# Designs tried in a protein design chat: VH-VL binders against Apolipoprotein N-acyltransferase (lnt). Part 8

Target 1, 229 residues: Apolipoprotein N-acyltransferase (lnt), of Prochlorococcus marinus subsp. pastoris (q7v0g7r236to464)
Amino acid sequence: WQTNMPTREKTNFKNQFINDKLISAQKIALSNDAKLLITPEGTLNNNFNLNFKSKIRMLAGGFRNSKNGLRSSLLGYQIGDKTYSSFIDKHRLVPLGEKIPGFLNIFSRGLSAVGGIQPGSDSRFFKWKFTQPLAIAICYEITDGFKIRNAVKSGAELIISAANLDPYPRKLHYQFLSLARVRSIENKKDNIIISNTGPSGLISEEGKIIKLFDPNTEQNDVVNPNFSI

## First folded at step 20 (VH-VL; from e5 with heavy chain L99D)

Design y2
Fold by OpenDDE, fold request of step 24:
Structure y2 (fold): chain C 229 residues (1-229), chain A 122 residues (1-122), chain B 108 residues (1-108)
Amino acid sequence: as target 1 above (229 residues)
Amino acid sequence: QVQLVQSGSELKKPGASVKISCKASGYTFTSYGMNWVRQAPGQGLESMGWINTYTGNPYYAQGFTGRFVFSMDTSVSTAYLQISSLKAEDTAIYYCARDYEPDWGLEYFDSWGQGTLVTVSS
Amino acid sequence: EIVLTQSPATLSLSPGERATLSCRASQSVSSYLHWYQQKPGQAPRLLIYYASNRATGIPARFSGSGSGTDFTLTISSLEPEDFAVYYCQQEYNWPPYTFGQGTKLEIK
């Protein structure tokens, strides 16, 4: 589900609005016989709660309060869940002022959607109940081939790359897509990419773009990776 | 037709444990959550929490953590409530109730077990 | 936590009379309020769901109304079998879902 919810507007959204959007998204997903709904990074705010029980498995980008502070995460909802039952935290942050390699400099230009974010585990291996393990990259983490490779070596059968890219220059959007393709090729795994304003779609294990959503539009469509869920 | 059949009444000593069963029939057990409700003698209904029958994940209301354990066995479509370290104040009728959800966000207890009386007495 | 307050605590009426039961929420629950009936020695049963919808098998003399914080259960003409305890319950947003303390409808 490419939400097309810009970062600058997210703080203005009420939880009820997001809940209504999720309901609609789930209805569409189910009507397409989807088994999993994925949302972009930062879709849910830190104080967000579902006001309904999820009717589909969902990996939702959001925030969560941890013992050590606020985390950006992909939150896993199983069928029947009203709160997330699994999660993987974003490890690599994009704070301004950090010295990073030149080719990654464009990432430093982005603005943090939410202040006070703390880094999570560097492991990108996500073992999720009732599914095969996943390799999860959140935004900037797509640049770290080593972590994703380790996840695949650990048994991940699919790569999911979630991001919130609207605050960043357009060239970063293309770089994100290019890196996602590289990760698919080097790991021989399909890669589902999802960003709030794009790029979103499916990349094959050969690096081929199987499907790509239209940028800057809300789009909820199904992709069929080489993956059993 | 939907039916919830609970196990029989229990008489226990303080400090003992009890396990109540709630067998569901007439529907797919894993499709709807199962709630537990306590009713002390002469008192009102009190929500204890619920179990996600799809995942087995329990959710306990405030005041019902620790000694109270929700579990299930999908092979026999049965939900369980276990209470350990029983106290006199645990004396009550315990009900299981299906959490029916006909639409997103709309939930209500449409089917109830007949209740299980647990008496804790020295 | 949303608190539901029912009134009156006890309502004494005769068969054939009209009964009006109130349930007030400490904050808005929209229309996510349900009514249950519990007869002596029996388990509760669903009476009204989502403020104004009669559950299956519930007689037409039962009706629910209200939204936000104020809700009403009305029994247009009491039958002998209607004398019981009535509970309202909110299922709004996040748990815990709470019950009112109940209204006992007894025969005068």
Scores: ipSAE 0.671, ipTM 0.850, lowest interface PAE 0.8, mean pLDDT 92
Fold by ESMFold2, fold request of step 24:
Structure y2 (fold): chain C 229 residues (1-229), chain A 122 residues (1-122), chain B 108 residues (1-108)
Amino acid sequence: as target 1 above (229 residues)
Amino acid sequence: QVQLVQSGSELKKPGASVKISCKASGYTFTSYGMNWVRQAPGQGLESMGWINTYTGNPYYAQGFTGRFVFSMDTSVSTAYLQISSLKAEDTAIYYCARDYEPDWGLEYFDSWGQGTLVTVSS
Amino acid sequence: EIVLTQSPATLSLSPGERATLSCRASQSVSSYLHWYQQKPGQAPRLLIYYASNRATGIPARFSGSGSGTDFTLTISSLEPEDFAVYYCQQEYNWPPYTFGQGTKLEIK
């Protein structure tokens, strides 16, 4: 047998690549005095661990293992963490009946594709040390305005909309943006949108697009949302 | 100069508890993680885990997720290790060590406490 | 989970001889491997960090080499104070801060 990379070695290469990207992103965030780094849904792979101690509070899209199976989550890393200390799990979209609009049916097809990932809590309220409370929507969860409104009523001061929109056409990217604007207007809260290949940026509490980055580009930039108290 | 000073040795009976202190000086306590390392008699070094001194969150190595509790008091720059329901197998020297990180992802224990011997007579 | 295996378990040599201590990782740690020395009755001290860099105050007779899974600590000419136990440690893979079981370097 000739030296070949075992599965364990393949995992190490992938983890190193992600860690290098995260270090670069944190350096940029620190140079701009950012208080929170947010990455899109699915940025971290399963069983990912940092090989450095986080220098900034980071909310990263990834996966976690629970006793009931694998969860898709936003994972919270505090300053000094090598493992996440907080999380919010993606929850399955509950259909609102057989006449769900075609846009929602397309997102429901994505739900079927995640059938190997176990659903988490249905609450979208996220509070962790040293930050203001957040309302979290992971991908198709942006379609559930009631759960986002409940998180805002519970004290969330900012909406975070994280998604992986790569499987979906541009029409759905625009609909995702439109839904994010509706969530901002109806709750009177700023909404930070972070996606891998779709829209990313800041939407004001009035629904105004304050900043929007080009789709399908790798970008790191700082936005200053308004925290309403 | 960076210095870690641990509390003195302890002689305990099975079932008792012990709380070991590690007082730090010469640096900003909350800027560096604190690790706990066990060394049983005649054995090697075993990492027990660490505490994030910025947040106070403890992280335990496998096998140390039960009777072992890390805590701290930032007002006196002191980390603590508490061991409950002591067993004879807990007889060991317990070290605290500062986790120095001079660059992204490069960590090593650059300063160690003198060690605290805990003896549990069965 | 990553395991560090040191060899030999015991190395018996005379002062003035060259010592070679091995540390093997069960998976790659790149160059994120560190060496500590523990003299009898003392706390460990850092010798080598990042595979090959001597810590402050460590004599030039100590050197480290290796990358990936195979690492070596070399002491070019043993002094009486060098007879101790040596540990390797890594933080690159999970779980972090794992130690090898140690190599005891003793007087022949």
Scores: ipSAE 0.418, ipTM 0.740, lowest interface PAE 2.8, mean pLDDT 80
Fold by ESMFold2, last read:
Structure y2 (fold): chain C 229 residues (1-229), chain A 122 residues (1-122), chain B 108 residues (1-108)
Amino acid sequence: as target 1 above (229 residues)
Amino acid sequence: QVQLVQSGSELKKPGASVKISCKASGYTFTSYGMNWVRQAPGQGLESMGWINTYTGNPYYAQGFTGRFVFSMDTSVSTAYLQISSLKAEDTAIYYCARDYEPDWGLEYFDSWGQGTLVTVSS
Amino acid sequence: EIVLTQSPATLSLSPGERATLSCRASQSVSSYLHWYQQKPGQAPRLLIYYASNRATGIPARFSGSGSGTDFTLTISSLEPEDFAVYYCQQEYNWPPYTFGQGTKLEIK
């Protein structure tokens, strides 16, 4: 699901709105026999809970409270749960820059895109019950080919690239897409891209863009990567 | 017809353990969560928590995270409540209840087991 | 945690009378409030779900109303079998789902 919802909306309206939208998204996914629903980075706000039991496995961008502070994460909701049962935290909390050397230097100093967010584990391998393993890149983490390759070597069967690119120019959106293609080629794995206001779609293991959705629109659609549950 | 049949009453000494079973029939066991509810003698209903019967993951209410364990065996459509290190305060009737969800975001306990009395006495 | 307060604690009435049972939530639960009946020595039975919907097999004399924080269970004309304890339960948004303390409806 490509949300096209800026992060500046009020919390109470956003919680209700997000739950209604998630129900609609799951209904659409079920009607298309989808096995996994993925949402962009930051889709769920802080202290968010589902007000319904998930009907599909869902990997949703959001936040979690940890022992050492708030984490930006992809949160795994199993069928029948209102709370996530698995998660993978964003490791580098800085957004992508315009040029690779300067961009990496500026953003790799651990600056948070959202104040108060703490960095998570550096592993990009994600496994939860009843699914095959995934390699996860949240936002600029797609630039770290080593971490993605390690996740694939550990058994990941699909790459998920989730981002909130709203604060960034369209040039960086295309750089994000290009990096996702490289990760797919290097690892011989399909790559699902899901972003709020940037590119979303499916990249094949050969680097071919199988499908690319219209940016800056809310869109729910089904892709069929080389992945099974 | 949906039916939940619990194991029989138990009389235990303090410090012992008990495992209560709740066998489901008349529906697909893994499609609905199973809740556990405690009722001490002469008292009201107290939610202990629930188990997601699809994943097997238990979720405990505050105050029930220590000596109480929810589990299940999907091959026999049965949920279990185990209470260890029994105390006199654990004397109660324990119910299982199916969490029915006819629509998105709507849940209620539409079917209950008959209850299992656990008595903890010296 | 959402606390449900039921009133009165005990309601003494005669068959044929109208019973009105109240349940007040510490914060809004929208319409996510359910009513259960428990007769002596029996498991609870669902009466009303989602504030006002009668469960299957429940007589028409039972009705529920309210939203937000204030909810009412009404029994329009009491039958002898209606003398029991009644519990409200909220399932608003996410756990913990809680029960009220109960209202005992007894024959006077």
Scores: ipSAE 0.429, ipTM 0.734, lowest interface PAE 2.5, mean pLDDT 81
Fold by OpenDDE, look of step 20:
Structure y2 (fold): chain C 229 residues (1-229), chain A 122 residues (1-122), chain B 108 residues (1-108)
Amino acid sequence: as target 1 above (229 residues)
Amino acid sequence: QVQLVQSGSELKKPGASVKISCKASGYTFTSYGMNWVRQAPGQGLESMGWINTYTGNPYYAQGFTGRFVFSMDTSVSTAYLQISSLKAEDTAIYYCARDYEPDWGLEYFDSWGQGTLVTVSS
Amino acid sequence: EIVLTQSPATLSLSPGERATLSCRASQSVSSYLHWYQQKPGQAPRLLIYYASNRATGIPARFSGSGSGTDFTLTISSLEPEDFAVYYCQQEYNWPPYTFGQGTKLEIK
């Protein structure tokens, strides 16, 4: 599910609105015999509550409260879940190294304004019940090839790259796509990319773009990676 | 037809443990969550929590953490409630109830077990 | 936490009479309110789901109404088998879902 929700408006969306969108997305997924629904980074706010039991496995970008503060995460919902039962937290909070590039600084501050996002584990290995292990890159984490490689070495059979790129210029979108391709090639693993406003789609282990969603459009579609869930 | 059959009455001493079973039939066990409800003598119904029968993940209400454990065995379509370190105040009838969901977000307890009386006495 | 308050605590009526039971929520639960009947020595039984829908096998004399915070269970003409305890339950907030304290419908 490629969302098209401007970052500036995300805070204004009611819980019910997102729930309705998720219901629609899950219906579409199920109608297409999909086994997993993935949403972009930051789709669910920290106060989000699912008001239905998930009818499909879902990796939803969102926020969660941890003991050490607010985390940006991919939240894993199994079938029957009303709350996430698994998660992987975003670790890398800056685009490059330990500093934010000048042109991205204003956006980073805006995103951080949500209040004290704390980094999670640096491991990108995600073991999830009922699925093969995954390598998860959230936003800037796509730039860290070593962490993704380590996840693959640990047994990850698929790369999932989730991001919220709406606040950033188009050039960053292309960079994200390019990096996603590199990660796919380096690891010889398919890479599902999913991002608010794009790019979203499937990259083969050879780095070929198998499918790419239209940018700046809400789109529900299915991809078929070389992966068994 | 949907049926939930619970294990028989239990008489336990304080500090002991009890495990109640709830066997489901007439439907796919893993398709619907299973709730547990407590009813103390002469009191009302109290939700204890529920178990996701697909994943086995339990969710406990406030006041029912620690000594209360929800589990299941899908091979026999059975949900279990285990209570450890039993106290006199745990004396109650415990019900399992299926959480039926006919539509998105609409859930209710459409089927109930017959209840299991647990008596904790010295 | 959403608290459900039922009234009256006890309702004494005769067969053939109309019974009106109330359930009030501390905050809006939309229509996510259900009614259960429990007879002595038995497990609860679903009567009404989603405020106004009769469960399978429930006689037409039972009806539910309301939305938001105020709900009503009505029994148009009481039968001897209707004398029991009635509970309302909300499934609007996060699980587990809460019950009202119950209304005992007894024979006058």
Scores: ipSAE 0.652, ipTM 0.848, lowest interface PAE 0.8, mean pLDDT 91

## First folded at step 22 (VH-VL; from e5 with heavy chain G105R)

Design aa5
Fold by OpenDDE, look of step 22:
Structure aa5 (fold): chain C 229 residues (1-229), chain A 122 residues (1-122), chain B 108 residues (1-108)
Amino acid sequence: as target 1 above (229 residues)
Amino acid sequence: QVQLVQSGSELKKPGASVKISCKASGYTFTSYGMNWVRQAPGQGLESMGWINTYTGNPYYAQGFTGRFVFSMDTSVSTAYLQISSLKAEDTAIYYCARLYEPDWRLEYFDSWGQGTLVTVSS
Amino acid sequence: EIVLTQSPATLSLSPGERATLSCRASQSVSSYLHWYQQKPGQAPRLLIYYASNRATGIPARFSGSGSGTDFTLTISSLEPEDFAVYYCQQEYNWPPYTFGQGTKLEIK
């Protein structure tokens, strides 16, 4: 689900609004016999709760409170869940070299949700109940090929790359896509990419772009990776 | 007809454990969550939490973590509440209640077990 | 956490009289508020769901109203079997769904 909710337009979305959008997205997913719904980084606000039971398995980008502070995460919802039952936290909070480029730093300062975020585990291996293990890259974690490779070596059968890219220049969108392709090739695993404004779609284990969503548009579509849930 | 039938009354000593069963019939057990509600003598209803009967994941209310365990056996359409290290204050009637969901957002307790009295006394 | 406060704590009335029970939420719960009846020695049963809908088998003398933070359960003409404890419950927020402390409707 490419949400097309640019951060530059709205700093905060009401939880009710997001819940309504999620219901719509889940309905579309189910009508297309999808087994998993994936949303981009930062889709759910901190302290977000579903006001409904999830009707589909969902990996939703969002935030969560930990003992050590706020985390950016992919939150795993099973069917019937009103709260996440699994998660993987974002570890790399800044782009390449743990240094935030000037232009990115300017933008990040305007994001209330970015403040106070603490890094999680550096492992990108995600074992999720009732599914095969996944390799998860959040945002520019896609640049770390070793961590993704380690996840695959640990048994991950699919790469999922979720990001919030709308704040960044288009050239970074292309870089994200290019890196996602490299990760697919070097690990020989399909890669589902999902971003709020693009790029979103499916990359094959051969590095071929099988499907790519239109940028800067809300789109809920189904991809069929070489992966069994 | 939906029915929830709970196990019989229990008399336990402090420190002991008890396991209450709630057998469901008349519907698909895994389609709706099962909630547990405690009612101390002369007191109101207190939600303990619920179990997702599809996934088996339990969710506990504040104050009901640690000694309280929700579980289920789908093969016999039965939910269980186990209380360990029983205390006198655990003396209460415990109810299981089906969390019916008629649409995407709305859900309520439309069916209740008859309750199980647990008495903890030395 | 959403807190539900019921009033009065006890209501003493005679058969045939009108009963009005209140439930106030600490914050808006929209219409996601339900009422349960518990007769002495029995398990609770669903009475009203989603603020104003009678559950199956519930007599017409029972009605619910309200939205947001203030809700009312009304019994137009009390029958002997209506003397019980009534609980409101919200499911707007995350589980566990909270109950009010209850209103005891007793015979005068």
Scores: ipSAE 0.458, ipTM 0.793, lowest interface PAE 1.1, mean pLDDT 91
Fold by ESMFold2, fold request of step 24:
Formats: sequence, C-alpha cells, structure tokens
Structure aa5 (fold): chain C 229 residues (1-229), chain A 122 residues (1-122), chain B 108 residues (1-108)
Amino acid sequence: as target 1 above (229 residues)
Amino acid sequence: QVQLVQSGSELKKPGASVKISCKASGYTFTSYGMNWVRQAPGQGLESMGWINTYTGNPYYAQGFTGRFVFSMDTSVSTAYLQISSLKAEDTAIYYCARLYEPDWRLEYFDSWGQGTLVTVSS
Amino acid sequence: EIVLTQSPATLSLSPGERATLSCRASQSVSSYLHWYQQKPGQAPRLLIYYASNRATGIPARFSGSGSGTDFTLTISSLEPEDFAVYYCQQEYNWPPYTFGQGTKLEIK
C-alpha cells in the first residue's frame, strides 16, 4: 500500500482513520489473493494498534517504544494479530571509515527533524513464522550494500525497501530507486519498493523495473516477486 | 456446540506456580483467539490478554507482562495460563473465553469456560 | 486509555419491574459495545452484541440501545433469574476488551 500521505499530515490523523484504511487495504489484498501486505516507512503512528485482527500477513512501517528509546521499524503482523509480533528496527548507517557523503547528510537532516528516534540493530535479515526470509532496508539503509549482502548470505530470498521520501527532493527519489536497482543486481534478488509519495514497485534480480506506480497517488496493488536463494 | 472446560480449583502458597488449562471443543481451535479474564473476589472482570491460536503468539494486557504466560497445544485444542511466583493478590477466578469475530471489526466473547479459582494463602 | 462507567452501581428492583442499566464510554466506541450477564457463582454470558443485537437464546425482554458514548441495557419485565451482575464491554478503542465495573441487579 502506497499511502500518499505527506509526513506532516500523518501526525494529524486519528488512529481510527489509519485502521479504516488498513481494513480497506486488506480487503483489496485478499480479493486479489495477495499473501503479504507491505506499507511504507512511518505509516503507523507511535503506539499504534489495530482495532481489528489482521486477515493477511502485513509488514507495516511504524514506530515502537523500547527500553532503549523510540525506534523506527518495519512491524510484522501475522493473521489474527492486533499487535505486531515481529519487527526490524531502522539503524544508523556508518560508512566504512569514510566521511559521510553529501546526499547521506541530507537524509540525516531529514531524520533529525523527526526527533526522538533511536537507532536499532545493524542486521537487515528478517525472518518470521510462515514467511520466507527477507532482507530489509528502511530509507537510507539502501546505501549499505554490505549489510544487505549479509542478509542475503544468511538466506534472505527477497529484498524489501521501505521509505518515507516525502521530506526529500525528487532527485533523491531517483537516487533511492537507482540504489534499489543496484542492490537487486548485486544480490540477484527481486526488490519490492514501497514508499508513501515516492517510487513504489518491483525491481527484478537483473535490476529491471518490472512495475513502478505513479508517485503522489494512494495505491493498493499486487506484485508477484520471485523468491530466490 | 462450542464448549470450554477448565481445570479445577487450585490452592497454592505464595511463591508457587500454577498452570490452568482450557479445553476447547465444538469448533476449529485455531480459527478463534482465546482470551483470559481475571475476576478478583468481589470485583469486576479484567481482561488479561489473549493468545493468537493460529500462530501461538500471546498478547498481555498492561499489568500482566511479567509473571503470566499464555500457551497452547493445538493437538488437544487446549489453551493454558501459567502464573509464576504467586502472590496473595493473584487470588481470583480465571476464565478463558473465545473471541468470536463474525465480521472485520466485530468481536465479542460468545463462549466462556466455567472458571478456575486460584487461592493463594500462606 | 478508554474507561467504561456503568450506573447505577447497584439497582434494587422487584420481579415484573423494568430495569434500565447505563454504560458510558470516555471515548466513542461507535456501536461496538457488548453486554454480559453474570449470575452468582457462574461464568459471564453474552446478552447483547453490537449495541442492540440479542445473542442466541436471549429472551426478548432484553434489549440494548445507544451509540457513541452512551448505551443502555433494558429488561422490560424482570424475571427472578435476571438478578445478576451486568457488564458492558468494548473492543473499538485501545485497550481492547475493556469491561465496565458492573451493575449489580438485586431483588428488593
């Protein structure tokens, strides 16, 4: 689900509004025999909970409170869940001993404006019950090819790239897409991209854009990625 | 006919553990969540949380995240509530209840176990 | 966190009388409010679901009404078996499955 909700506007929506949208998205997904619903980074508010039991496996961008602080995460809901049962936290990127490039500094400034978010685990490998292992990149994490490669070596069969690109210039939207294509080529894995107002779609293991949704529209659509070793 | 049958009453000393069973029959156990509800003497009903019988994942309401464990055995259609390090304040009747969900958002407790009294005294 | 407040705490009436039990939510629950009856020494039993629908096997003298924050359970003519504790419960807002504190309906 490409939400097409500007980042600042999301803080003004009630929990019930998000739940209604999720029910609609799950109904569409089930009517099309989808097996997994994915939403962009930051779709769910802090302390969000479903007011219904999920009818489909869902991997949703949101936040969680940990003892170590607030985490930006991709949250996993199994069928029958009202609360996420799995998660992978966004982490702080540290290049291999080199200075931070200017475009990554732009990402960092956008992240700093959100405030209160703590970095998470370095690993991008994600495995949960009843689903193939995944490699997860949240926003600027797509720039860390080593961690994504390590997740693939650990058995990840598909790359999921989730982002909230609303705060960033359109040029960085294209750079995000280009990096996602490189990660697909490097690892020979399909890559599902899901963003709120930026690019969303499916990239093949050869780096070919199989499907790309129109930016700046709310869309619910089904793609069929290739899960591979 | 949906039926939930719980294990019998328990008398325990502080610091002990107890494990309450709830045997389900008359429906597909993994199709509906199982909730646990506490009722202290002379008090009202308090939801402790539930277990997702499809995945086995528990959810614990606030105040029940430490000494309380939900589990299940799908081969015998049975849910369990384990309470460790029992305190006098754990004296209560514990009910299991099936969460019926006929629609996307609509849920209610349509079937209840008979209750299990746990008494904790020195 | 949502709170359900039932009133009165105790209602003393005679058989044949009309009983009116109130449940007020601190936030709107739309129509996702349910009523349960608990007789002495027994487990609760579902009476009304989704504000106004009688559960299977519940006599017609039981009715529910209301939406949003204010809900009413009505027993049109009390029978001896109706003297029990009644709970409202919501599942629309967090935390889910919140119960009211109960109204004890006792024989006068």
Scores: ipSAE 0.418, ipTM 0.737, lowest interface PAE 2.6, mean pLDDT 82
Fold by ESMFold2, look of step 22:
Structure aa5 (fold): chain C 229 residues (1-229), chain A 122 residues (1-122), chain B 108 residues (1-108)
Amino acid sequence: as target 1 above (229 residues)
Amino acid sequence: QVQLVQSGSELKKPGASVKISCKASGYTFTSYGMNWVRQAPGQGLESMGWINTYTGNPYYAQGFTGRFVFSMDTSVSTAYLQISSLKAEDTAIYYCARLYEPDWRLEYFDSWGQGTLVTVSS
Amino acid sequence: EIVLTQSPATLSLSPGERATLSCRASQSVSSYLHWYQQKPGQAPRLLIYYASNRATGIPARFSGSGSGTDFTLTISSLEPEDFAVYYCQQEYNWPPYTFGQGTKLEIK
């Protein structure tokens, strides 16, 4: 037997940091009378546990363990939750082994994968207690207009586009924004965009950019990575 | 002022079911979570889990995800514990307890019901 | 999975003596550890919250200390009504709301 005391402390440190940031983000959201806090894809790390009860409805990017392995998801926390009560998983649309550098390659592989998948097997519709139905696009899923349109036809009243664009060049950030605008226009629904280093903001149902935040603000000592609105 | 009043003792046979009530008064029921705690005769306290009284969503501790169901009725400020397919090992006192939250992260059980004894015997 | 271990399992003392009860966590719970008293035939009652704060109506002879993994409940001068079972409980680590197995404080 070999001790693992330092390993457990490493895990707790990361969870503590994320929990402290989430508390700070919720305090800011509540002081601004926000009704929903949305965080980017991958904000919550693997094996994350909330150590406080959520004070606001929160749709947080993170990971969950499923029967078939680890999933990237948006996790729904209701007011008073310490664990998510709802989720929507990122859909795997591409073959393994794709090269990473270009969203163009991922987007084209994603379109090919969608073409091979039966319609309706994995929808982007998300209905959550005490909020209106949502259409969810995680990262490259924004390229799949068919699934988002089907979610809207099923009753979704708002589109949420969440991504982690950290590894990608600025041009792809603009393309992500442009795709989100197209989804707003074609479905006549507002679209909230949240990303960690890319564009975040609000797009109207007519495709107009109502608000767009500076993606890498360095105004103070540390930028809150979970703040949205 | 805060008060939790539980339903009376139950004597049941194996295989039956029981539903224990916990009526809250003196506070806004939906503002604080409700926990269920089991104590077998002569044994310690065992948290069974809790219910989010704002949403009605339950959380079950390990070992309590099968035959145990938490529910509530906000119109009468009452939480319920239902145990199905009762076994002799379910003989215990069952407490409800309020999760008080004086701050963002701090929680503790500040108010307890009087307990409900469930006895399961042939 | 976090485990709280209380010691001793039983503590036999006389009125007027000082009691010291320990609670050890298998991993840090910061200061989010609480103490409860359960008298025979009664529901538990909160004594100490956040490691060291006395709950409303708890006599000054009860005090708590510690942080991280090691916590202590002290009763400075035992009264006859203090002979009961004492439980520690944490709500910081997963799974939340876990109790220690209890320490029985009895008259000898």
Scores: ipSAE 0.365, ipTM 0.718, lowest interface PAE 3.0, mean pLDDT 78
Fold by ESMFold2, fold request of step 24:
Order: structure tokens, then C-alpha cells, then sequence
Structure aa5 (fold): chain C 229 residues (1-229), chain A 122 residues (1-122), chain B 108 residues (1-108)
């Protein structure tokens, strides 16, 4: 229920494991000529530093420490980076009546040694050097169509929907997929979905599922979304 | 042939600024990071940080996050180290060194500039 | 943060002798440990990379060994030109590109 604080030895092993996994994922991505690697929400530890220089642009789910507390974020690593150079923080949403009693509070306590996750910027627009602008939805943020539409209106050419759905029932996984399809249709933009044990794949701007990967297996695969202004 | 040629020695007074250049040749400048290494008189080597020559993003090691600025001009394959508000403790030889990357997690300094002595004296 | 400790601080030997220089890391660096030589008045130069691989143009008398936290640089038969300061450097753990404090190899 609560995350254990790792010992110094456990911390080194966990970081090496994550770095090894990231190298493997980047090798697969490069062998398939991918231009961007995206990992699910919560993949990385706090302010994660690579022990290698990234060979591909990577948006990785993780956490960052800010002056006001821990942030859940997608962290951007450019080619040649060992530290993230860009980020977009998850912002807080009110419950939508679909909340499983108590689970969100427990989840948020398990993500911080000193407290819960702090809200970030409301904007879902993300632009970084050498990439097209993106609209980002982290987990339940996919429910806020207004903020996604505003990011698209600001110039975002693709929607990225990242989640960690392990704590949630399978029915919520289907709802996440359905909402992602709605975001694609209403904004006329492709949507890349990345989740750990939930749905991952590519949804077209018409809402058609172009690719959907098995939610119960670890998968690294390449999709070719359509970018449009 | 890989070469790193640095600008000449500088004699400065406290409070002044200095900008050291490191001109690279014999390779694609943007393919390898550039480190700056300080060596105070009679002391060991101290990495100051590096610049990502692909993006232009600098990283500063602990203790170098203030008056030290890394920059570059890819059109002339040159990296720069600027030190502002010079202090006597900044007296040192400053080296640029290329970060060679033959493999995924393997990096080392395979080529060094000749060094630039900066002397800060009133 | 990771610290590289070199020993001995000074090693006094004669030409023709075997030199053994040690570098201990406070955390495992696997095999991502490199050795550099700095002669008086010169820039450092790479000797050994990835614990045991000689850099291009480095004489066979230089060899490296070790992994994890314990590393050794060996010079099998010292030449007059080998009397210099030697540094180990790691790039595996944060902060990257950390140097040891150096071992001075001097004439007895």
C-alpha cells in the first residue's frame, strides 16, 4: 500500500534496471526508425538521470521534485541528454463519480515520501526543440476535452495519452480507450495511447483504432501517426 | 584527424570577464558532446560540465552553476566557456575535451585541447 | 555522490620497475572506468577505457583491470616518459565524468 523507501543498495539496482530497460527500448525504437519514444505514466523515479546519453527523443512518465513538492510528469529527453530538458506536469482533476473509494488517495500517498502529488500547469500544450507540438493527457486528464481542444487550437499536431492503469479495474481501461477515441474525433488528430497494463496503441483522427497492443504484455512497438496543423 | 585548439592564455583582474574558445576539427562537431575541465595550479582535474552539441543545452556540474556559461557556434565548430565576475580562485588551466561515444553507455575523453591558462590577479 | 579514491597518492619507482595504481569507487561503476595520463605541462591523454581497453597508440606495457568498485592500472616496465600523474574517471553513476584525485608516479 505504501511504497517502501529503497535502501542505498536497492536504489542503485532499481536505477540500473530502469536504465537497462530504457537502453533496450531505445535500441528497438531505433532499429524500427522511430523518431520519438514514449513510456507510460510513472515509469521513471524522481528526477531520473540516465546513465547513458539518449539516442532518440524520449517522453518518459516519471516524477520531478519542485520547490512546492513532487510532480507527476512526462519528462522530455533530447538526443544527447542524460537529464530531462523539458517536462509537462500532471494537473489535478476533480473526481468524476467513477472513483473507487479510497484508492486514489492511497495511490497518491504511495508516490511521495513527504506528501502527495502536487498539481501542475493546467495547459496540455507541449512544445520542445526539434519536435512538433503535442497535446498531452496524463491518466484521468483525458476526461477534460476542453484543455485538450485548447492545446490543439494552440497548434498541437498530435495527442499523447499516457497512463498507469494498474490500480484501476478493467472497465476503467475501456473507458480510457473510449475517451481517447473521442478526443481524436473531436479534435481531428491522431492519438497515441501508452499505458502499462491498459490499452496502448494508435487511434486515427477519425477515431479508428489503427493499432492496439495486448494490454497484459510488455510491448515496444512503432506507430506512424499522421501529423496535421 | 581530430583536433581541439583553444584560445590563448588570459591575464585578468578580479571582476572582469573572460571567454575561452575551443575550435574543433576533423569530425562532425554536433555528433559528440564537449566537456570543460578545470585544473587549478598544482591540483587535479575537475569536470565543470558539458554542452550537448546537438541541441546546444549546457549542463553544469556542482559548484559551476553560477558565473560559468557554456555556449557554442556550430557554423565554426567552436565551443565557448565564459567566466564572469572573475575571482582569484578562478586562476586555473581550462581544458575542453571531446566526449567520444563508441557505444550506448560508453563515453570517454579521447581528445583534449591544449589548455587555456586564466590568471586572475589584481 | 560517487567518489573515486586513488591510491597511493604518490608512487616512487625506478625505470624498468612494474607500477600498480589503484582506483576505488564508492559505488559500483560496472566497467565504465577510464584512465588518463597527464605529463608535466601537457593536457591529459586517454590511456585505458572501459576498465581494460588500451586507447589507440598506447604502448602494450599499459594495462587495466577490475570491475565494480576496484580497478587497477598496471605499467609492466616503466619507461622514463611514464613518470606523470594518472587519473581514473567514471561516467556510469551520477554525477557523470567524475575524476579521482590522481596518483603521481615519480622517479625514486
Amino acid sequence: as target 1 above (229 residues)
Amino acid sequence: QVQLVQSGSELKKPGASVKISCKASGYTFTSYGMNWVRQAPGQGLESMGWINTYTGNPYYAQGFTGRFVFSMDTSVSTAYLQISSLKAEDTAIYYCARLYEPDWRLEYFDSWGQGTLVTVSS
Amino acid sequence: EIVLTQSPATLSLSPGERATLSCRASQSVSSYLHWYQQKPGQAPRLLIYYASNRATGIPARFSGSGSGTDFTLTISSLEPEDFAVYYCQQEYNWPPYTFGQGTKLEIK
Scores: ipSAE 0.426, ipTM 0.745, lowest interface PAE 3.0, mean pLDDT 79

